# Designs tried in a protein design chat: VH-VL binders against Phosphoglycolate phosphatase. Part 50

Target 1, 238 residues: Phosphoglycolate phosphatase, of Staphylothermus marinus (a3dnn7)
Amino acid sequence: MIRLAAFDIDGTLTINRSSTVLCLEAIDALRKLEKNGVIVVLVSSNALPVVVGLKKYIGLSGPAIGETGALIYYGEEEIVATTKYSAKQAYLDVLEKYNEYVYGSWQNMFRLHDYALKIRKQYLSKDNEIYSLIKEYVENKYPYIKVGYSGYAIHLTPKDTGKGKALKQIMEKHGIRREETMGVGDSIMDWEFIKETKIKVAVANADPELRRKADIVTTKPSGYGVVEIVEKILDKPP
Below, E stands for the ipSAE of ESMFold2; O stands for the ipSAE of OpenDDE; V2 stands for 0.75 times the mean of E and O plus 0.25 times the DockQ between their complexes.

## First folded at step 23 (VH-VL; framework fv_felzartamab)

Design j3 (from j1 with heavy chain Y59W; at its last look DockQ between E and O 0.77; V2 from the best seeds 0.00; counts 0 for: pae E 6.5 > 2)
Fold by ESMFold2, look of step 23:
Structure j3 (fold): chain C 238 residues (1-238), chain A 119 residues (1-119), chain B 107 residues (1-107)
Amino acid sequence: as target 1 above (238 residues)
Amino acid sequence: QVQLVESGGGLVQPGGSLRLSCAASGFTFSDYYMNWVRQAPGKGLEWVSEISFSGSFTWYADSVKGRFTISRDNSKNTLYLQMNSLRAEDTAVYYCAREWYNSYAFDYWGQGTLVTVSS
Amino acid sequence: DIELTQPPSVSVAPGQTARISCSGDALDKYYAYWYQQKPGQAPVLVIYEDSERPSGIPERFSGSNSGNTATLTISGTQAEDEADYYCQSADDEGTYVFGGGTKLTVL
């Protein structure tokens, strides 16, 4: 049986990969998992208050992962950092050097460890070139920081943390073995946590590389794919 | 600077026991899964065992399951391998290896400690 | 459960490109990892997740994975690259496995 199910938010629980509008059917599916005693974990690169706020208003009791794994929320008095490093100095450096091309995410005021940059609209056609330049610059100058790109934002994240590390810590704290877990996402960036689960799920509109690596690819996109997999899991005998 | 230093190897009779230790420094030990990997003289690498952050979960190669026990003491930054019912085939250099938390890579290795099982 | 197959040896002239293969069914789903081991020394990670290079590894080392075969490529091979090379991967059952190793000889 599945005792823990981990979900990415953007592109997975939303109506599609280009919108922040939640798929309400997917939210209902998460509530069904909760009612059936499954620990539901939201796994995100968003600032922790965004993830925690969402989980609370959905009615989920499980932990939340924010800042690309750097922070875990277990409860009001139990917020755990999974790294001692912060990308703040690297982020400020990039803003100074590359301000023509990028600006800071509004969420950065609420972040401690992971920092996000957005590529200015006039340069989006060169987004991979800009990402590569920033990655080379940061990773050469700041050996403890890695640079990732989701197609939406460039993230500067401490190398000693990640979504996979955070999920493994949650599993250990709850005594949940890998064979009792499922992970669901839409981006190759989600492989980091999905690979740590037994049932590896990609939604239909996920990155081709993630779809190739998954055990199950849903027939429906994004949040509608979440409905599909939750129904399949809850209908199966243990 | 990450360092892993193994100790406790030596000569032992078949059926005997040894306890290996690996002292860790230069990183937050409790943030990493740790592994033992061995290499028989003149042979290739063989994964032996893995342990989770707190030691709540352990994994073993079939060749050692039931005979070897991996453990850790995070307050002492030390990884252990208790080896019982030793066989000649267990003769090898035993390496302590750190698992990179985002992948299945072993990114840092100790220099190894030799275990010889013979009469 | 998984098996990774490597050629026992590869020879290359200095300055030429060396290619070391690693084949196994697990490589369709899981990444390949590569280690260099010089005589009397511990292994050193040289490639992770098929094609990524750790900090401090020369740019002449590269990797790829396609068709259930991972390849370690060393461009402009130097005498110091002479070593044993091991591929490694993992499976769904939590098993880690190394290939049998390839001795790279730089003639």
Scores: ipSAE 0.129, ipTM 0.706, lowest interface PAE 6.5, mean pLDDT 91
Fold by OpenDDE, look of step 23:
Structure j3 (fold): chain C 238 residues (1-238), chain A 119 residues (1-119), chain B 107 residues (1-107)
Amino acid sequence: as target 1 above (238 residues)
Amino acid sequence: QVQLVESGGGLVQPGGSLRLSCAASGFTFSDYYMNWVRQAPGKGLEWVSEISFSGSFTWYADSVKGRFTISRDNSKNTLYLQMNSLRAEDTAVYYCAREWYNSYAFDYWGQGTLVTVSS
Amino acid sequence: DIELTQPPSVSVAPGQTARISCSGDALDKYYAYWYQQKPGQAPVLVIYEDSERPSGIPERFSGSNSGNTATLTISGTQAEDEADYYCQSADDEGTYVFGGGTKLTVL
């Protein structure tokens, strides 16, 4: 039944939402999915080189989505941009105006379309207020940019793309219908692609809003939740 | 500037056929899901059909399944709706609408074309 | 089939706040979208994803969603806001559903 499974990375394949350490059990689970003929797609707001690097060393052969959907990696010979716009100027303006509260991600050096801002440590307790402030500023000044917050970083993304759009393109390219797909994530931002799948999954420690929207909420957090859902899927082979 | 222009509407008898067209301009047509939405006279909006980027996938409302066929020609930036076995209840203004990027919103609409099914 | 329910009509005096509700099970999971339609015109998107405004839409338009009910709020309602308003959402199959529409009259 399931021919494609899409997974967020940060907070989803990691041991928890406060760590970037991969859950090794989750990695093994993803490999098992591929062995069973499921196309595994990594979905991330990270720079594409980071996502592709992870994909490669994890041992996955499926497509990868980076920069919040702005870029799709199909292989060394095929990288596709899903937008013609860049949030670079918006990012520079935010740095100029709000550098007291935020700083640029190191990955921005390797970003083309989506740009990420990190909230400074002393202001983490006010992350939602800072996000709202930046969102209002950017979206008013740049009508073609949308601002999202994953809990890890503030993302400035062209409006004409997203994780959902990218996944839909992958699905169409491979001839896979919605009914044959599963999406797993931890952030409300993951809803963009999860909503495009048949089996909508939130890990146990996901954002409350994502858990509310999901068809399945795992009992275990993050990567361990991924293991749980993969085992469930493999118990009933596609 | 994004523009959608419907054509092909008219008067047709029950059981007849009609083909609607929607000419798109001002954007990369193949980068968007496209839809048909209709509105009966004095009534509300009703989603009719959707088509994916390349046209590989199509979806239909139950009310039109088996009778209507949505298609697109990306080389011509044109959306189509082939309507067969038309019924009186199919009488409506038919709008072509573009899906809003990464959402389920319709951000751009044509002005619509009127289809009247009557004996 | 999923359904969205709207009041058939809402009346408001100029300068007052108009609220149009939209209720349905789909709204527990999926975002609400709102369209304004004036007579003889095509619908215009005024709110997407519950509370986001497209460019060009006045700030007096706002949206919220709680539980299975979405609300379109027009603060400081003006005469030009008189129109039909439709809510819209999606289902698990990715198909679209519209509410029955609400006629907003500005007295």
Scores: ipSAE 0.890, ipTM 0.942, lowest interface PAE 0.6, mean pLDDT 95
ESMFold2 (binder alone), look of step 23: mean pLDDT 92; pTM 0.942

Design j4 (from j1 with heavy chain Y59E; at its last look DockQ between E and O 0.02; V2 from the best seeds 0.00; counts 0 for: pae E 13.1 > 2, placed apart)
Fold by OpenDDE, look of step 23:
Structure j4 (fold): chain C 238 residues (1-238), chain A 119 residues (1-119), chain B 107 residues (1-107)
Amino acid sequence: as target 1 above (238 residues)
Amino acid sequence: QVQLVESGGGLVQPGGSLRLSCAASGFTFSDYYMNWVRQAPGKGLEWVSEISFSGSFTEYADSVKGRFTISRDNSKNTLYLQMNSLRAEDTAVYYCAREWYNSYAFDYWGQGTLVTVSS
Amino acid sequence: DIELTQPPSVSVAPGQTARISCSGDALDKYYAYWYQQKPGQAPVLVIYEDSERPSGIPERFSGSNSGNTATLTISGTQAEDEADYYCQSADDEGTYVFGGGTKLTVL
């Protein structure tokens, strides 16, 4: 039986991948999971305050992962860093060199380890090229930093952490075994934590690579896919 | 009742190919992970391959990776194992096994089908 | 490379308690599963998730896991319990691993 379910936020709990509007049905589904004794974990590359805020106001009591796994929120009295490094300098260098194409996320003021870059509107059609360019630059210059792209932002993250590492720590802390877990996401970046779970789920409109890797692909997109999978899980006999 | 029935086993020469089938009944086939587990004569159990509900995810033991392909047809309630480039060490009884939901337990097994690879 | 180690054989008199151990690093993180296999038959799940018993399995079968060692216990062993017993677990990559099996002889 599932004891823990981890969910990405952007593109997963939202109405679609082009909106930040939460799918209310998905939120209700997550609440139902908790009512059934499942630990619900929000996993995000967003700054931790954003993730914790969402968690709190949508009524979830489980841990939260922010900054692409660099930070874990276990409660008001416990925040744990999963890395000792910061990508701040790398971020500053990228701004200096590539400010024509990217700008810093407003959330960076509230970030400690993982830093996010946004692609300027006029270059969105070339997002993959810009990502590749920045990735090559950063990873060559900073061996301890990895660069990812969620489709929403380019993330500079210390290599010694990630969404997977953070989730594993949560699992260990709560005595949850891999067999008892489910992961749901929309981005290939979510694979880091999804691969650590037994039931690996991609929403219908997820990245093709994630859909190929997942054991379940929902028929409905984003938050509606979450509703679909939650209903399936809750109705599934042991 | 849950029933799994393997077929397709037989004698094959090294380098040959064979396709195993497992007919499932008594449960909603598409709601379960399915696996192949084999047992060489007089030896222990060895996991061979796993496939997810819809077949989106597959995994293989290192010993068969690149040579075997697991698949399923949920419309026919049938699990398959395509075995290519067979070797003598592939000689075994091959079991179709249902994976208990959200676990690593194999809760139901077929009777097995014998595959013999010999020149 | 994840391995599970079982004793090759265990002997017990009827009515006595049989204990079969299974040791491996994976058992620190993942559940142990136990299967009974009688000659010429397919394996049967007798214990799942370390200590849970499937429906239809006699209550004399029990399981435990401590540290890196899982144990299958058969209390009041009967002649019909003579069989090979396999422990099984998994690893971080999702690979399924079986022990080498233990032949239980009821004297």
Scores: ipSAE 0.018, ipTM 0.593, lowest interface PAE 5.4, mean pLDDT 93
Fold by ESMFold2, look of step 23:
Structure j4 (fold): chain C 238 residues (1-238), chain A 119 residues (1-119), chain B 107 residues (1-107)
Amino acid sequence: as target 1 above (238 residues)
Amino acid sequence: QVQLVESGGGLVQPGGSLRLSCAASGFTFSDYYMNWVRQAPGKGLEWVSEISFSGSFTEYADSVKGRFTISRDNSKNTLYLQMNSLRAEDTAVYYCAREWYNSYAFDYWGQGTLVTVSS
Amino acid sequence: DIELTQPPSVSVAPGQTARISCSGDALDKYYAYWYQQKPGQAPVLVIYEDSERPSGIPERFSGSNSGNTATLTISGTQAEDEADYYCQSADDEGTYVFGGGTKLTVL
């Protein structure tokens, strides 16, 4: 029996991996999980207010994970950091040094620990080269910071935190064993939290490496894959 | 099963050089920062050096900076420590230590290799 | 740079609670890590990030960090816990330092 289901947002609950438009069918599926007593956790690299706002308007009562795991929202007076470090100084340094190639995410003014850079449109064909440059620069100068690229943004994140660490803390706080959990995502960066769950799900259009590691690969992409897996979970015992 | 095996220790004269190796197995070596930590006979632990995933970042204790060079070969799953201009105070057991994924903890250690610097 | 001070020794009777302190100004800002070392053996991580226990470490080991002092606590101390214990910290510049070590004696 599944007691907790964790979902990435971008590329997983959206209509595809290139849009921020939510798949309304997926949102309805999350509501069905909620109504069936499953703790639904949104796990995201977005700033915490974005994730919390979304969870509230969907009507989910479970905790929310923002800033790539650096922050957990349990309630208005219980927001927990999972790290003492911040990528802010590294981010400002990169923004100054590499402003030709990248700009800061608008969400960064609401972040405390994890900071995001967007690759300018004219350089998207060189995105892996730019990512590699920034990764080498940051990790060389700021060894406490890891640099990741999900295909959506370059994230500077404290090395001692992540989506998996945050999800484990939620599971511990709620007395939920790994055997009672499912994780769903679209990016290899989601493996960090998905690996902490029993039922490991990749949507059909997920990164090839994530699809190879998952227990289940849905037949439908992104949010439509979420509908597929939720229907399977609610149709039989976990 | 994580395994770290140091080698290359031995007796060397002051001013000499020695290269230590650490063979890693049971994990994806290139996903981890690696460290050298030493322990002089009858004394405590002393951190020596750190190297990042690709080797692009290295850091050293002040006591060895300019004399020691940490490196890694991810294709061979091997960590190295080149020790030059050795001094008697470098006499120690040298441990290879893995820095735990997403933490600064040294979660796995080798059994160490003894370096003795003596005329 | 972090300077970590530990008592050179701590003695406890079997079944009692052992507390090993680690003091340093930087521990107000940075995490503490704890290692157990038995004679002739490599160190073993017993506590990370102030209070977290790695898989396989008995529940009698716990840790805390308050202000400038981290504490390793061993409840129900057993003879097998007799060892040297080192605290360690890391800062956001990639600098690591160990405390001088504490010899725990169970008698």
Scores: ipSAE 0.005, ipTM 0.513, lowest interface PAE 13.1, mean pLDDT 90
ESMFold2 (binder alone), look of step 23: mean pLDDT 92; pTM 0.935

Design j5 (from j1 with heavy chain Y108V, light chain E52Y; at its last look DockQ between E and O 0.01; V2 from the best seeds 0.00; counts 0 for: pae E 17.4 > 2, placed apart)
Fold by ESMFold2, look of step 23:
Structure j5 (fold): chain C 238 residues (1-238), chain A 119 residues (1-119), chain B 107 residues (1-107)
Amino acid sequence: as target 1 above (238 residues)
Amino acid sequence: QVQLVESGGGLVQPGGSLRLSCAASGFTFSDYYMNWVRQAPGKGLEWVSEISFSGSFTYYADSVKGRFTISRDNSKNTLYLQMNSLRAEDTAVYYCAREWYNSYAFDVWGQGTLVTVSS
Amino acid sequence: DIELTQPPSVSVAPGQTARISCSGDALDKYYAYWYQQKPGQAPVLVIYEDSYRPSGIPERFSGSNSGNTATLTISGTQAEDEADYYCQSADDEGTYVFGGGTKLTVL
């Protein structure tokens, strides 16, 4: 029944929410979906080269979503922006003004639209206060930019795009109905794309609010939860 | 070459236990659901049990529920069937069968191992 | 649980067409699968998902499924086709069932 499955990367395909180490069992599960003709889409706030590189070396043929939905990779000659705006000016401004508290993600030199800031270690205990300060400053000065915080990084993103918009565009391009889709994530920030899918899945260690909204909460955390849900989906013929 | 080789059959008394093994080679074992199918002497085929590719899901025929346990070790490419509380009616050749994923076909079979339950 | 009914035997002259039926309520929703078993040997899959032939199975084997009845057809039957034939299906509960088997005799 499922023709498309969308997965967040960090905290979902990794061994836990504190590491970037991939759960190899989850990667094997994604390859099994691919082999069964399911379009697997990685949905991420990472720079597009990170997401595309990962999808290629895993062996996934489906599109990839990077920069919080601002970019879709369909192929070598078909990379599509979902916004005409960029957070680059806002990002450089924040770096100048708030250098004591934040620094830029290494990925930003490879980004076009969405830009990430990391809170310096000595200020992590006050991360919500720093996030609120930057949010107020940026959204007042750059009203076309939204500021979000996932607990991993502060993202400056054009307001007219998001993971859900990008996933919906992929579904429309491939003629895939909502009834034929599944979305899997670990963060309430993933609700943006998960809400656009029929089968809404949260891994066991997901944010409480995402778990309340999901149709299925796995019994295993992060990548091990992905194995669990993929096995369930593949137990039946499409 | 794709192969399945069963072992561990033999003579056992009623109420006894036996563990069957099935060694797989020539394919990626962890990509497939695996099954046990048995055939009593002079009788037809009877499905016994199925296990998912990671072992997270197991299924049993009613005739063996609670007495038999299917398991697998993907690092050793081996399928197992633990048979407890054996009865005379469990006497059969036990086949290991590969189920093609995304299908219910048993596309590869072993040659079977004979289990005889007799006093 | 589900039940599949096959005739106990079918006889056919060499070169003629053999048809082996398999009837059961599950076959209106689920595929039929067919296995050939020669004496002292393991079963061999000859038809899957009603009508598809695995690689290596001769073209004379074909299958169909209609109205709760699946049929295995062997055209141009040869002496080597003499065997027991089992149909199989599955249900929503992850259970499998085999028919009772049909002995095909080529006389």
Scores: ipSAE 0.000, ipTM 0.410, lowest interface PAE 17.4, mean pLDDT 89
Fold by OpenDDE, look of step 23:
Structure j5 (fold): chain C 238 residues (1-238), chain A 119 residues (1-119), chain B 107 residues (1-107)
Amino acid sequence: as target 1 above (238 residues)
Amino acid sequence: QVQLVESGGGLVQPGGSLRLSCAASGFTFSDYYMNWVRQAPGKGLEWVSEISFSGSFTYYADSVKGRFTISRDNSKNTLYLQMNSLRAEDTAVYYCAREWYNSYAFDVWGQGTLVTVSS
Amino acid sequence: DIELTQPPSVSVAPGQTARISCSGDALDKYYAYWYQQKPGQAPVLVIYEDSYRPSGIPERFSGSNSGNTATLTISGTQAEDEADYYCQSADDEGTYVFGGGTKLTVL
């Protein structure tokens, strides 16, 4: 029945949304999915090397999505860009104008298309206001860039790509139908790829908007929610 | 030269069926999403259907869902639109259009073929 | 349903600048595309991804997008530019949407 399962990383495969520590039970669950013939796809706004590194050492063989969908890793010799544009200039302008509130992610050194900004600690309580401010500025000045906020970082991304686009390309390549897919996430930004799947899942501690949109909301948070949903899927093997 | 050529249009009665074809040349057909767009006489453009590279994914406008079927034969470089249960409001020039890589742009259009649904 | 709204008609004198607007919520997330259609002909892509010109399109054609409104601008409008112009975008469901079209008359 389910042939492909896509998972966000931050806040989804971690122990909670405030930690980058992987939930080991969730990792085991993903491995079990693969053993049962399910293609497991990691989806992330992180730089591609980070996502591919995680994939490799976790022991997954499926494709990986990085830079908010801008890049797809299919294997050592196959990386595909889903856009030809870059948000680099927009990122530089934001740093020039709003460096009081934000700073560049260290991962930007390894980014090509999508660029990430972090909110300074003293302004975290005003994260939504800062996000709105930057979004308005960037999208007015750079019509070809869209601005998103994962709760971890502000992302500047070309409009012609996204997590959904990337996942659809993977599905096409592997001959997977929408009806045979599951998507799991914690952020409203994950909706872009989750909405392209049949089984739409939000973890218990996901953004309220994602929980409202999802078909299933787990009872357990983050990685423990992933374990919960994987167990359900494996109880009904294809 | 990149080219799309539609055929199969004609007069058909309400409730009837018609199959349109679009022959592609001058490019690698299987590398592109293909679309049908129609235009009623004196009216605007309306997207009808899209098909992915291999045909694994198909999409339809609500107005044609359940009645129209898009397909392709990559070995023949041909796009098809099977139209069933035709209605008067389906009367239009039907264009096949190539979707530009990594975009939602229709960069190549055929000349169109006229479908007239009338009693 | 996602809609794109265009003025039904725009008139301009030769050599003047024509501006055609296209408004819709989809334009906040997706690019605008513009097509020119002359009578009895198929549409021709004149602007893609808000502001880029395909090869062969004159430089007098330009596009912009601010907020939820895209604008096609024709500087130094010529008689041959008289045509219908359609804006187009997409939505999250994979559906393509066209504006109602604008008839540009060159006086």
Scores: ipSAE 0.006, ipTM 0.520, lowest interface PAE 10.9, mean pLDDT 92
ESMFold2 (binder alone), look of step 23: mean pLDDT 93; pTM 0.946

